# VH-VL binders against q9umr5, part 246

Target 1, 268 residues: q9umr5
Amino acid sequence: SYKPVIVVHGLFDSSYSFRHLLEYINETHPGTVVTVLDLFDGRESLRPLWEQVQGFREAVVPIMAKAPQGVHLICYSQGGLVCRALLSVMDDHNVDSFISLSSPQMGQYGDTDYLKWLFPTSMRSNLYRICYSPWGQEFSICNYWHDPHHDDLYLNASSFLALINGERDHPNATVWRKNFLRVGHLVLIGGPDDGVITPWQSSFFGFYDANETVLEMEEQLVYLRDSFGLKTLLARGAIVRCPMAGISHTAWHSNRTLYETCIEPWLS
Key: E = the ipSAE of ESMFold2; O = the ipSAE of OpenDDE; V2 = 0.75 times the mean of E and O plus 0.25 times the DockQ between their complexes.

## First folded at step 8 (VH-VL)

Design qg69 (framework fv_nofazinlimab)
Fold by ESMFold2-Fast, scan of step 8:
Structure qg69 (fold): chain C 268 residues (1-268), chain A 123 residues (1-123), chain B 112 residues (1-112)
Amino acid sequence: as target 1 above (268 residues)
Amino acid sequence: QVQLVQSGAEVKKPGSSVKVSCKASGGTFSNYYISWVRQAPGQGLEYLGYIIPEYGTANYNEKFKGRVTITADKSTSTAYMELSSLRSEDTAVYYCARDSQWFTGYPYYMDVWGQGTMVTVSS
Amino acid sequence: DVVMTQSPLSLPVTLGQPASISCRSSQSLVRSDGNTYLYWFQQRPGQSPRRLIYKVSNRDSGVPDRFSGSGSGTDFTLKISRVEAEDVGVYYCMQGTYWPPTFGQGTKLEIK
C-alpha cells in the first residue's frame, strides 16, 4: 500500500482548499490515507510560526507512529516553513518525501494583496519597521519577512526563519540538522506566475542580494556552510527541483498537470 | 550565441497529428524555457506552452491542453511540439523561442526565435 | 486571460516622421516584485518576431535609440522618433505578468 500523506496548509487557508489534491491522490494512488490538518485555519494562520509548529507536531506524532514504513508531507506556502521546522525539531520523524508547494524557504519580500490587507499603507520597503519589532514577530508573516536591504535586522530579529535556515546561531542547530537530514526527498515546487511568493525563487532556496539580484541556492551562505543539510542532501541526490510556470499561488494544490509532474512521482 | 533551427513545412489531414522539432546550437539550452507560439495566416501571435529541458517540466495554455504535448531531448538539444486532433483552424506558422533562464530570467522574455514551421491542415 | 488591445491597427507614416503605438491591458501588469513585464516585438514580412523592448522601457541590444517604450499599470506606448524604411512591419505588445502570456492584435506600420 501507499505511505500515508499529511497535508499542511498556508496563510489564511484551511483543509477545504485541498479537495482537488485529495481527488488526484485517490485517482492515482487509491487507498492512500490522506490527513489534511485542521489547525491554525483562517486568521489563526497569523499566529507565531513556533506556536504553529508545536500544534502541528502534536497532530503529526500519532500519524507517524501508526506508519512504520514512513509518511509523506505535502506542505503549501507558509505551511512549508512549518514542515521545515517539524523535520528539524522531531528526533524521530519518519518522513520519506517532503513536498514543498511554493513555500518562501528563504523568506518573502514583495508587495502583495496579503500584505496590503494586513498593512494597507505599508510598502515592502518599509515593512521591516513593523516586522523586525518584538510585536511584529508575534505574526507568522513577519516570521519569514526577509528584507534584503536590512539583512542585519533580519538576522537579529527573525525569531523563526533565520534560525531554521541556520543564518543565525542556535544551541539546537546540530540536532536540527541531524533530524532534517533523515528526510528521504526534498521536493521543491514553485514558479514565476505564483504572484504572491516574492521572489518566487525563494521556493527553491534562492533569494535577493542587496541589489535585488536573485542568487540561486548554491550561491547562498546557508548552502555553502551546509547549515541545515542542503549541500549534503543535494550531494545525496535527495533534492528534486520541479519549477512550473503558469500556476498562480492559490492553484498549486488544484492543478492536475502540476500534480502529475511534480507531486505524483514522490507518493510511493 | 544560441540559434534555434526548426523542421520543415508539413501538410496534414484533419484529425491527424503533427510533431515539429526545434534544435538549439551555439549556447545553453537545458536551463531555459523553450516556448512555442503560433501565428495563423494574416493573424496575431498565440502562446501554446513551454518546456524546461533540464527538468522535463512543461505546461500548456488551457486552450490547447489535451491536444498539445511539448517534449525535449537534452542530449541532442532538441525540443518538440506535438499537436493532435488537427483542425483547419490549426493552420499556422509554429515558432519555438528560447524564453528566459528558468531561475534568473524575466518571464516570457523570448530573446531567440526559430525561423518558424508552416503547418497546413487541409482535406 | 489578460486582454491586450493595440491602437491603431494600421499606421501609415511618412519617412522621417514620428510614430506612436498604444497598448492597453485589461488589468494592471505590475507583479509583486514591483516589475512590469510588458514587451514589444517587431515582425518584418516573412520573418520571426524580434524583441525590441523589455520591462516597458528597456531597449534590447542592437535596437536603435529611436525606439522607446513608456507607460505604467495598464497603459503603454511604443514610440519611434524618426521612422526609417527598415521599420516597416507589424508591432506587437505582450504581457508576461500573468499566465498565459498574451499579445496585442498587432499594429501594421507602413510607409505612405
Scores: ipSAE 0.704, ipTM 0.883, lowest interface PAE 1.8, mean pLDDT 93

Design qg7 (framework fv_nofazinlimab; at its last look DockQ between E and O 0.60; V2 from the best seeds 0.72)
Fold by ESMFold2, look of step 10:
Structure qg7 (fold): chain C 268 residues (1-268), chain A 123 residues (1-123), chain B 112 residues (1-112)
Amino acid sequence: as target 1 above (268 residues)
Amino acid sequence: QVQLVQSGAEVKKPGSSVKVSCKASGGTFSNYYISWVRQAPGQGLEYLGYIIPEYGTANYNEKFKGRVTITADKSTSTAYMELSSLRSEDTAVYYCARGSKWFDSTPYYMDVWGQGTMVTVSS
Amino acid sequence: DVVMTQSPLSLPVTLGQPASISCRSSQSLVRSSGNTYLYWFQQRPGQSPRRLIYKVSNRDSGVPDRFSGSGSGTDFTLKISRVEAEDVGVYYCMQGTYWPPTFGQGTKLEIK
């Protein structure tokens, strides 16, 4: 039998968004128990990410308990940050494959229609004034906003991303790293035609330097210092990269070629 | 100083398939986009799809999905494009092109092109 | 698919004179990063295409500085400040902002 699969959705999302993914899993891995978590749907996905992590943790505990052989996570967009935090805060997780579908793992710095809807008078160059305030940090998108031109403000104000990346000192850093390192595989999926994740390389732990030049994962300080275990995971052969061009942000979970190439092999 | 050398011209009958090769020499291959573009005689350019040989990830222009398959052999630094169910409208020169590394921020800039392979479909 | 429309389709020009080729897209080519992936290619008679310009205005290495690209949003231009004999060929714009990449129809540059 196949390990159970837990699906964590992204911003303004619902369980219906994954109908095609569920069909693909049923066709290739019949009998697999797939749970799409229906917490923080729609506008509730704007709640602080630590609140979401707590709620999703409560939902995954019984699923993991019933599956001592392990589970797989498929986590889409913002959901990939929730899942990475889960892997850090849960000292008893049994996740084999963590499959990150186009998630802003190193943060977001892009002018999107969604940004215009939430903050109509803002652009990426000035959103740091809102996001790096206590009020701004009450919105999930600001929890992973990463302005490369105001890195000092990011490092001091981020209530979520700077902590789970180990970019700011905190008392749980060693324990979170230990917990994260218990994952079997980290499967990173994304591509240049996503259109929302900015830079799209954030899905592979790449990000802008101060000149907006994208540095690869291996060039990032968090990798070089191994602050939360990326260097250790890569050396262990536990990081799988699966880049695919030609897929828009809303299509990652409804593209059969992507599923067959990047997801299916990891659903043991 | 990379060069892309393609296989020779092909004459094919309608309903058959053609497989064009593209061998890279003098440079690296596996972590780059390898794209395919065609040009009907006297006409413009049309993008078919790509592969990233290191990961085996490929995608295709929807116009050709179901008929085109792009593959690569890393050991020989060779990419392949196969087009099936050929018809007279598929008569064209087929080019391969090496683009950026997959991680680069400048997509699809196709800086090195093969010499082209003429495929003629006639009954 | 994004439609790329070039004008003119045929451009006879006197040697040493400037030339200008227009390219318009059916929708904005600006990504959430602020970048615009608009390219220009040159195809000399009997040859493979050659990239001239990437990201609207950046010349590729080895491209003479008499070639320049400009534009924003949906409207783009390739200029040749002084046409030389070796510039004869067909020029294509291409967008890489939206999948799949799409080309303009081509502009045939010829010496009068």
Scores: ipSAE 0.698, ipTM 0.879, lowest interface PAE 1.8, mean pLDDT 92
Fold by ESMFold2-Fast, scan of step 8:
Structure qg7 (fold): chain C 268 residues (1-268), chain A 123 residues (1-123), chain B 112 residues (1-112)
Amino acid sequence: as target 1 above (268 residues)
Amino acid sequence: QVQLVQSGAEVKKPGSSVKVSCKASGGTFSNYYISWVRQAPGQGLEYLGYIIPEYGTANYNEKFKGRVTITADKSTSTAYMELSSLRSEDTAVYYCARGSKWFDSTPYYMDVWGQGTMVTVSS
Amino acid sequence: DVVMTQSPLSLPVTLGQPASISCRSSQSLVRSSGNTYLYWFQQRPGQSPRRLIYKVSNRDSGVPDRFSGSGSGTDFTLKISRVEAEDVGVYYCMQGTYWPPTFGQGTKLEIK
């Protein structure tokens, strides 16, 4: 009797991307009820992240209610940020393992094909002008744009990531931290060959300083201040790091070696 | 500074397996990528795979998946590369090499290399 | 897999003269971070490879300053300003931008 698994997809993605993941789970944990949420698919994944959090919240409530022993979350790419917020805003979540598949937990700062498609003439150094405007914050990708050279603008303008990370004050911060700390395990997965998430260490709560030197989670102010509970979780032994090189961004949910090593052990 | 010392030469029959060891000394081991690279006589270099001992995470070049297994024992600071179903074309010098720390930009840094282990596959 | 092509494959050089090795990749080696993971290795006869250059142009500690790397995108060069006797061996470029890392076929540097 395995706990149900809820899957949340990423940017420009859909439930179809997880067919291999479902096959792996069925092979190793037969009988597991896996629900891949079919919300904010394709272009709708560009909607503001708080809007996505509300929609996904409504979808997960009945699933969690039917599983008093708990559920697991597998959240891919941008979906990992949605799941971060779900764990904070839900007073009653019963999530055991939160498995974050290559999600930009501290934000994104890189010249990726997704950004070039949306803003063809942009350079990462100039995207702050668009993303930190009120208009830009209506797009999910700008909600986690984190320019290390304009940290003041990020802290002031980010309507999502700076708030959920506790980098800027919010009236609900204490409650959000309390809710997040109920998670059983925070399983962080990512790697240097992802090619999209930049810096890839963002998946492990590492990020660029002003000189573009990547600093580990334990050196981040959000960790040191314990703003949403990372330091408490690490001390509890609840944070699992599973880095793997050789996995491109679109392969995290379809690589058997990764599944067996980083995901399967956390699906009780 | 870390030094990588590999096990001695092996002569194997076709169809058997070989397990080569790589012991780290004089530096840190567990949080680094330990890569395996081979070189057939008179030929170029070919990447097999790696392991990060601290996390037990390993991945393999698709060409060798199913035949190569890389493991590590943190208590002895030793990594192992096992290649099964050996063929004559597997005759090569097998090298271990240390990459970056797992958190650094690239695993394929390979700044420190073992001395190599000659594996000969013959009948 | 990314294909790495070196030229020349054989490079006879007079002692004290400059030498130049070219390396081309089948696709751009620039990551989304702006970094380019191109490396140069030297293998002396009977020895393990030794890394000379990392990230296109950065020289490893202990590597003489007569060695230099340059290039961008798909085209890279290793230069030796004044070849010494100990430079004999095979030189390999390697890309680390894409999995799996791949090597050029090697350039054998020979003294005339």
Scores: ipSAE 0.752, ipTM 0.894, lowest interface PAE 1.4, mean pLDDT 92
Fold by OpenDDE, look of step 10:
Structure qg7 (fold): chain C 268 residues (1-268), chain A 123 residues (1-123), chain B 112 residues (1-112)
Amino acid sequence: as target 1 above (268 residues)
Amino acid sequence: QVQLVQSGAEVKKPGSSVKVSCKASGGTFSNYYISWVRQAPGQGLEYLGYIIPEYGTANYNEKFKGRVTITADKSTSTAYMELSSLRSEDTAVYYCARGSKWFDSTPYYMDVWGQGTMVTVSS
Amino acid sequence: DVVMTQSPLSLPVTLGQPASISCRSSQSLVRSSGNTYLYWFQQRPGQSPRRLIYKVSNRDSGVPDRFSGSGSGTDFTLKISRVEAEDVGVYYCMQGTYWPPTFGQGTKLEIK
């Protein structure tokens, strides 16, 4: 039998977005129990990510308990960060494959339609003024806003991303790293035609330096310091990178080719 | 200098399959995009798809989806394009082309091209 | 799919004279990043296509400076300041902003 699959949606998303994914899984892995968690849908996805993590944790614990052989996580967009945090705080998770589907794993720094909607008068270059305030940190988008030009503010004010990355010292860093390392495989999916995740390499833990040059995962301090286990995971062959061009952000969960190439192999 | 050398001309019957190879030399093969483009006689260019050999990830023009398969062998620095259920309209010169590294840009750069492979589909 | 329309389709030119090819897209080729993925290719008789211009106006290495690309949004132009005999061939514009990449019909440049 196939391991259960848990799906976590992204920003302003709902379970309906995953109808094609469900179809694909049912066709290729019949009998798979797939649970799309309908928590923090729509505007509720703007709630603080730690609140979301807690909510999703409560939902996944019973599922994991009924699956002693393990489960797979498919986490889309913002959901990928939620899932990573979830795996960091859970000392008893049994996740085999963690599939990060076009997630801003290293943060976001770009003007998107979402940004324009929430902050119509603000450009990405000025968003630090809002996001790195206590008020701003009450919004999920700000929890993973990563301004490369204001690293000091990011490190000090980011209440989510900087912590799960181990970029800011905190008493749980060692434990979170240990917990995250329980994952069997980390599957990173994303691509240059995404149009939302900025830079798109963030889905692969790449990100801007101070000059907005994109550096790869292996060049990031979080990797070099192995602050939350990326270096360790890579060393043991647990990181899978699956880049694909020609896919827009809203199509990652609905593209058959993408599913067959990047998702399906890790659902067995 | 990077070169792409393709396999020789093919003559196929309708309903059959053809597999064209593209071998890279003079540079790294690894995680560069390899795209495939075809050109019917006297016609323009049509994009088929691409592969990232390092990861084996490929994407296809929906027009050819289900009939085209792009693969790569890193050990031989060779990419392959297989087209099934051939029809007369598939008669064309097929080109492979190299783009940028996957992490840097897009498969669409196509700065180096193979010499082309003529595929003729006739009864 | 994005439709690329070139004009003219046939371009007879006298040696030493300038040439201009237009390429129009059915929609804007500008991404949210500000990048525009418009390319120009040259195909000489009996040869494989060769990229001349990438991202609207950047010349590839080895491409003579008599070639220049310009444009924005949906309208793009390839110019040859002084046509030479070696410039005979078909020229294609291509967009890579949207999947799948699509080409113009091609413009056949001939010497009068």
Scores: ipSAE 0.817, ipTM 0.911, lowest interface PAE 0.6, mean pLDDT 94
ESMFold2 (binder alone), look of step 10: mean pLDDT 90; pTM 0.928

Design qg70 (framework fv_nofazinlimab)
Fold by ESMFold2-Fast, scan of step 8:
Structure qg70 (fold): chain C 268 residues (1-268), chain A 123 residues (1-123), chain B 112 residues (1-112)
Amino acid sequence: as target 1 above (268 residues)
Amino acid sequence: QVQLVQSGAEVKKPGSSVKVSCKASGGTFSNYYISWVRQAPGQGLEYLGYIIPEYGTANYNEKFKGRVTITADKSTSTAYMELSSLRSEDTAVYYCARGPKYFDSGAYYLDYWGQGTMVTVSS
Amino acid sequence: DVVMTQSPLSLPVTLGQPASISCRSSQSLVRSDGNTYLYWFQQRPGQSPRRLIYKVSNRDSGVPDRFSGSGSGTDFTLKISRVEAEDVGVYYCMQGTYWPPTFGQGTKLEIK
C-alpha cells in the first residue's frame, strides 16, 4: 500500500488545479489516499504565511496520525514555503518525501501580475518600501519578498522567510532544524521557463547576490551555516534536484512527463 | 576571449540527418546555456532550441519537435545539434549561441555566437 | 508565436547622418518580472550576428555609444546617432519574453 499524499496549493489557487496530478497518481499508484487541502483558497492565499501554516498544521495532524508508515507532501509554488514551515514547527511529523513544486525557497524578486494587481504603481526595485513595512508583512507575497539590494531590511523586516531560513535568530531555531531534518527526501522541482518564480533557481535554494548574479544553494550562507539542515540533508543523499525546461508556472501539476520523471519515483 | 567554434560545412541528401558541433572555450561550459539558430540564404533568423549543459535539459521550437535533438558533452565542452529527415528547405547556416546559466531567460540572451555551419541539402 | 515587424526593410544613409530603425511586436513584451526582453542584433556581411542591445536600452560591452535603444510595450527603436562605414549590415530585433524567441525580418543599412 502506498503512503498517503497531502497536497498544498499556491497563491490565488485552489484544489481544482490538481485534478491532473490526482489522475496521474491514481494511474501509477492506485489506492493512494490523496488529500488536497481546501484552505486559504483564492484571495485567502494572501493572508500572512504564519496564519496559513497554523491552519494547514491543524489539517495535516489527523492525516499524519492515521498513517504511522508516513506521508508524502506535494507543495506547489507559495505552498512549498508553507510546507517548509510545517516540517520545522511540527515536532511529530512523519513526512517521507517533501516534493517542492516550483516554490520560491530563497524568496522572490520579480514583478508578477499578482504584485501589479496589489501594488500597480510599484516596480520590483521599490516594492521593498511596501513589503518591509508592518502593513506589507500582513500579505503572504511580502513574507517571501527578498530584495537583494536591501538585504538589511529583508533580514530585519521579514516575519517569515528570514526566520524559517535561519537568516535571523529565533528562539525555536534549534528545534525547527531538528524537526526539518526528520524528512526522508527533499525533492526540488523547477525550471527556466516557469515565468513567475524569479529567479527560477530560488526553487533550488539559489538566489541573487547584490549584483543580481544568481548563486547556487552550496554558495548560500544558509547552506554553509547549515542553518536549518540543507548541508546535512545533502550529505545524507536526501536532496533530489529535478529541473525541467518548457514548463510554465501554472503547468507543473498538469505535465505528465514532469510527473513521471520528478514526482512518481518518490511516491512509495 | 570567449569563443564558440563550430564544425565544418556539410552537404546532405534529402531524408538524411546532420549533426553539427559547437565547442566552447574561454570560460566554463557549465556556466551557460547553448542555443541554436538558423538562417536560410538571404533570409532571416529562426530559433531551433537550447540546452542547459549542467542539467542536460533541452527544449525545442514546436516547428522542429521530432526532428531536432540538442545534446551536450561536458567533458569536451561541446554541444551538438542533430536535425533529421532533411529537406531542401533546411538548407541554411546553423549557429550556436550562448546565454548566462544563472540569468532569468538566459537561454534566450544569445550574447556570443559561433561562426556558423553551412548545411546544404541537395539531391 | 509573437510576430516582430521591422521598418524600413531597406535604409540607405549618408555617412555621418543619423539612422533609425523601428520594431513592433504583435503583443506586449513586458514580462511579469517588469523587464522587457527586446534585443537588437547587427549582422555585417559574411559574419555571425552580434548583439548590440539587450532589454530594450542596455548596450553590450564594446558597443559604441552612438547606438541607442528605446521603446516600451510593443514599439521599439534602434538609433545610430552618426552612421559610420563599419555600420553596414542587417539589423534584427528579437523578442525573448515569450517562447519561442522570434526575430524581425531585418533592416538592411546601406551607405548611399
Scores: ipSAE 0.006, ipTM 0.435, lowest interface PAE 15.0, mean pLDDT 87

Design qg8 (framework fv_nofazinlimab)
Fold by ESMFold2-Fast, scan of step 8:
Structure qg8 (fold): chain C 268 residues (1-268), chain A 123 residues (1-123), chain B 112 residues (1-112)
Amino acid sequence: as target 1 above (268 residues)
Amino acid sequence: QVQLVQSGAEVKKPGSSVKVSCKASGGTFSNYYISWVRQAPGQGLEYLGYIIPEYGTANYNEKFKGRVTITADKSTSTAYMELSSLRSEDTAVYYCARGSKWFDSTPYYMDVWGQGTMVTVSS
Amino acid sequence: DVVMTQSPLSLPVTLGQPASISCRSSQSLVRSKGNTYLYWFQQRPGQSPRRLIYKVSNRDSGVPDRFSGSGSGTDFTLKISRVEAEDVGVYYCMQGTYWPPTFGQGTKLEIK
């Protein structure tokens, strides 16, 4: 029998987006119990990420408790950040594979249709004024806004991403690192044709420096300091990179080639 | 300076498969996109797909999905393109070409090309 | 798929004269950073394609400065300031902004 799979959706999304993913899993791993969590759907996905983490935590606890051999997480876009925090705050998680589908793990710095809808006249260069306020931090998208030209403001004001990445100190950092390191595999998926996640390399823990040159994970301070365990996981052989060009942001969960290459091998 | 050297010409019967090789020398290839492009006699260029050898990740033009498979062997610095269920319309010169490094935003860069492999489908 | 349209498809030119090839895309090729992934390739008879220009206007190493690329958005041009005998061949534009990458039909440059 296969380990149960828990799916966490992204910004302005719902469980319906994963119908193709469920078909693929059923074809390759028949009998797998897949739970797509219907929490924080649509506009509710804008609620603060720590609030979403608490809600998803309550939903995953009974699933994990019933699966002593472990579970797999498939977490899409913003949902990948929710799952990052779940793995850190849960002292007893039994996650084997954490599959991150095009999630902005180091943050977002790019104009998107979502930002234009929410802040019609804002440019990415000006959004730091809104996002790094207490009011802005009440919106999920601002919780992972990472302006490389205002890194001081990001480090001071980010209530979520800077903390889970260990970029700013937190009393629970040591426990969060210990919990995160219990994961069996960290499977990172993303690509240059995503069109939403900016820089797309954020899905692989790469990010802009102050000149907007993208530096890879191994050049990031969070990796070099091993702030939450990336260096330890890589040394253990537990980080899988699965980059794929030709996939747009809304297609990561519905592309058969991507599923077969990047997801299927990790669903024991 | 990287060079791409492809396998020799092939003549295949309809319904069979062909597997063309592309060997890199004079530099690294594992962290780059290795693309495949074909050209029917007297026609233009058509993109088939690519592979990133380091990660084994490949994707294909929808027109060829189900018939084309691109693989790589890092130990021999060789990429392969296999096309199945061959038809006369598949008669073409098949090229491999190197794109950018996977971490760059220009996967379809194609700065270095192999010499091409003529595949003729007839009997 | 993005459609790339070249004109002219046949370009007879007198040696030493300038030549110009147009390429139009069905949608804008600009990415969020302002980079435009438009390329020009030359294919001499019996040879593999050779990239001449990348990102609209940047010449590849070893490409003579008589070749230049320009354009923005959907309209792009390859210019040869002084056509030489070795320039005979087919020229292709290619977009790399959207999957799958697509090529123009090709422009056959011939000496008249």
Scores: ipSAE 0.792, ipTM 0.903, lowest interface PAE 1.2, mean pLDDT 92

Design qg9 (framework fv_nofazinlimab)
Fold by ESMFold2-Fast, scan of step 8:
Structure qg9 (fold): chain C 268 residues (1-268), chain A 123 residues (1-123), chain B 112 residues (1-112)
Amino acid sequence: as target 1 above (268 residues)
Amino acid sequence: QVQLVQSGAEVKKPGSSVKVSCKASGGTFSNYYISWVRQAPGQGLEYLGYIIPEYGTANYNEKFKGRVTITADKSTSTAYMELSSLRSEDTAVYYCARGSKWFDSTPYYMDVWGQGTMVTVSS
Amino acid sequence: DVVMTQSPLSLPVTLGQPASISCRSSQSLVRSYGNTYLYWFQQRPGQSPRRLIYKVSNRDSGVPDRFSGSGSGTDFTLKISRVEAEDVGVYYCMQGTYWPPTFGQGTKLEIK
């Protein structure tokens, strides 16, 4: 018997996007119970991430309660940040593998079609004026906007990412770190041909410094300070890196080679 | 400074498979993309795929998926390209080439190339 | 797949004269932040390809300054200001902006 799998989608997404992923899982792990959560679909994916976390939490609790051997999470794009927060706020989660499919774990600093739809005349260099306002923080995409040239504004205005990364103080930070550290495996997947996640290395906790040089996870203050447990997880052997070039942003959940290499080995 | 040395020429029958090796020396191997490119006699270049030896991650041009497999042995700093269900159209020189480090840029830099391996498919 | 089209396919030149090779892509190769992953390779008879130019206009170390690359979007050019005997070979453009990377048909440069 295989552990149940819970799938959390991304921005402007729906359960239909995961048809191929479900086919792959059924082929390699027949009998696996896979639940693709149909919450915050389409335009509703723009709602504040803390609102989404609350809704997904309510959906995930009964699934985890029925699986004493544990569950696996597969979380795509923006959904990977939702899952990060779920693992921190849930005192009793039993997640074995958290599989993050091309999620901007250190944030986003790049123009995308999604941002151009919302803010068509903005450039990445000036989007901080919108995203770090109270109005901007009502949109999920601004909750993980991370301008490396205005890190002071990011630290003070980010209502979501700076808090879950432990970059800004929060009363629950110690409990969130303890909860996150219960995860069995953190499987990080991403690649240079994604075309949406900028820098793509954000999927591996890498990010721009003030000169736009991308620094690896081990050089980030959040890692060095062990703010939410990355250094502890890496020392424990619990972080898996699975980079793959040739995968565009909308293809991470529908590529057989990616599935066989990066996902299948972690679905016990 | 890095050199890539490939295995010798092969003659194969249609329907068989071929496995070409590419050994790296002088410099880092495991954290770089190792790409494979082929060239039919008198024709242009065609990309097959790559591997990142450190993570065992490989991806293939859709044209060759199901027939090509790229692997690596970090202990010998050697990458392998295996092509199955060979056809006469697979007759070509097969090259390995080193790209960038996986974290820094795309595998498509291809600044260091092996000498090439001639694979002839004939009945 | 992105189609790369070179012209001319055959380029006979007189020693010391300039030579120019065109490369066109079926779609724009520009990425965010101004990076365009367009490369030029030289293949001398019986040898492996050798990269001459990366990101449109940057010469690789050891490549003579008589070689230059230019262009943007879908139109790119490789120029040799003064052709020398050692320049004989086939020249390929390659795009790395979209998976899979694709090559032009090649331009055979020969001395007249």
Scores: ipSAE 0.779, ipTM 0.893, lowest interface PAE 1.0, mean pLDDT 91

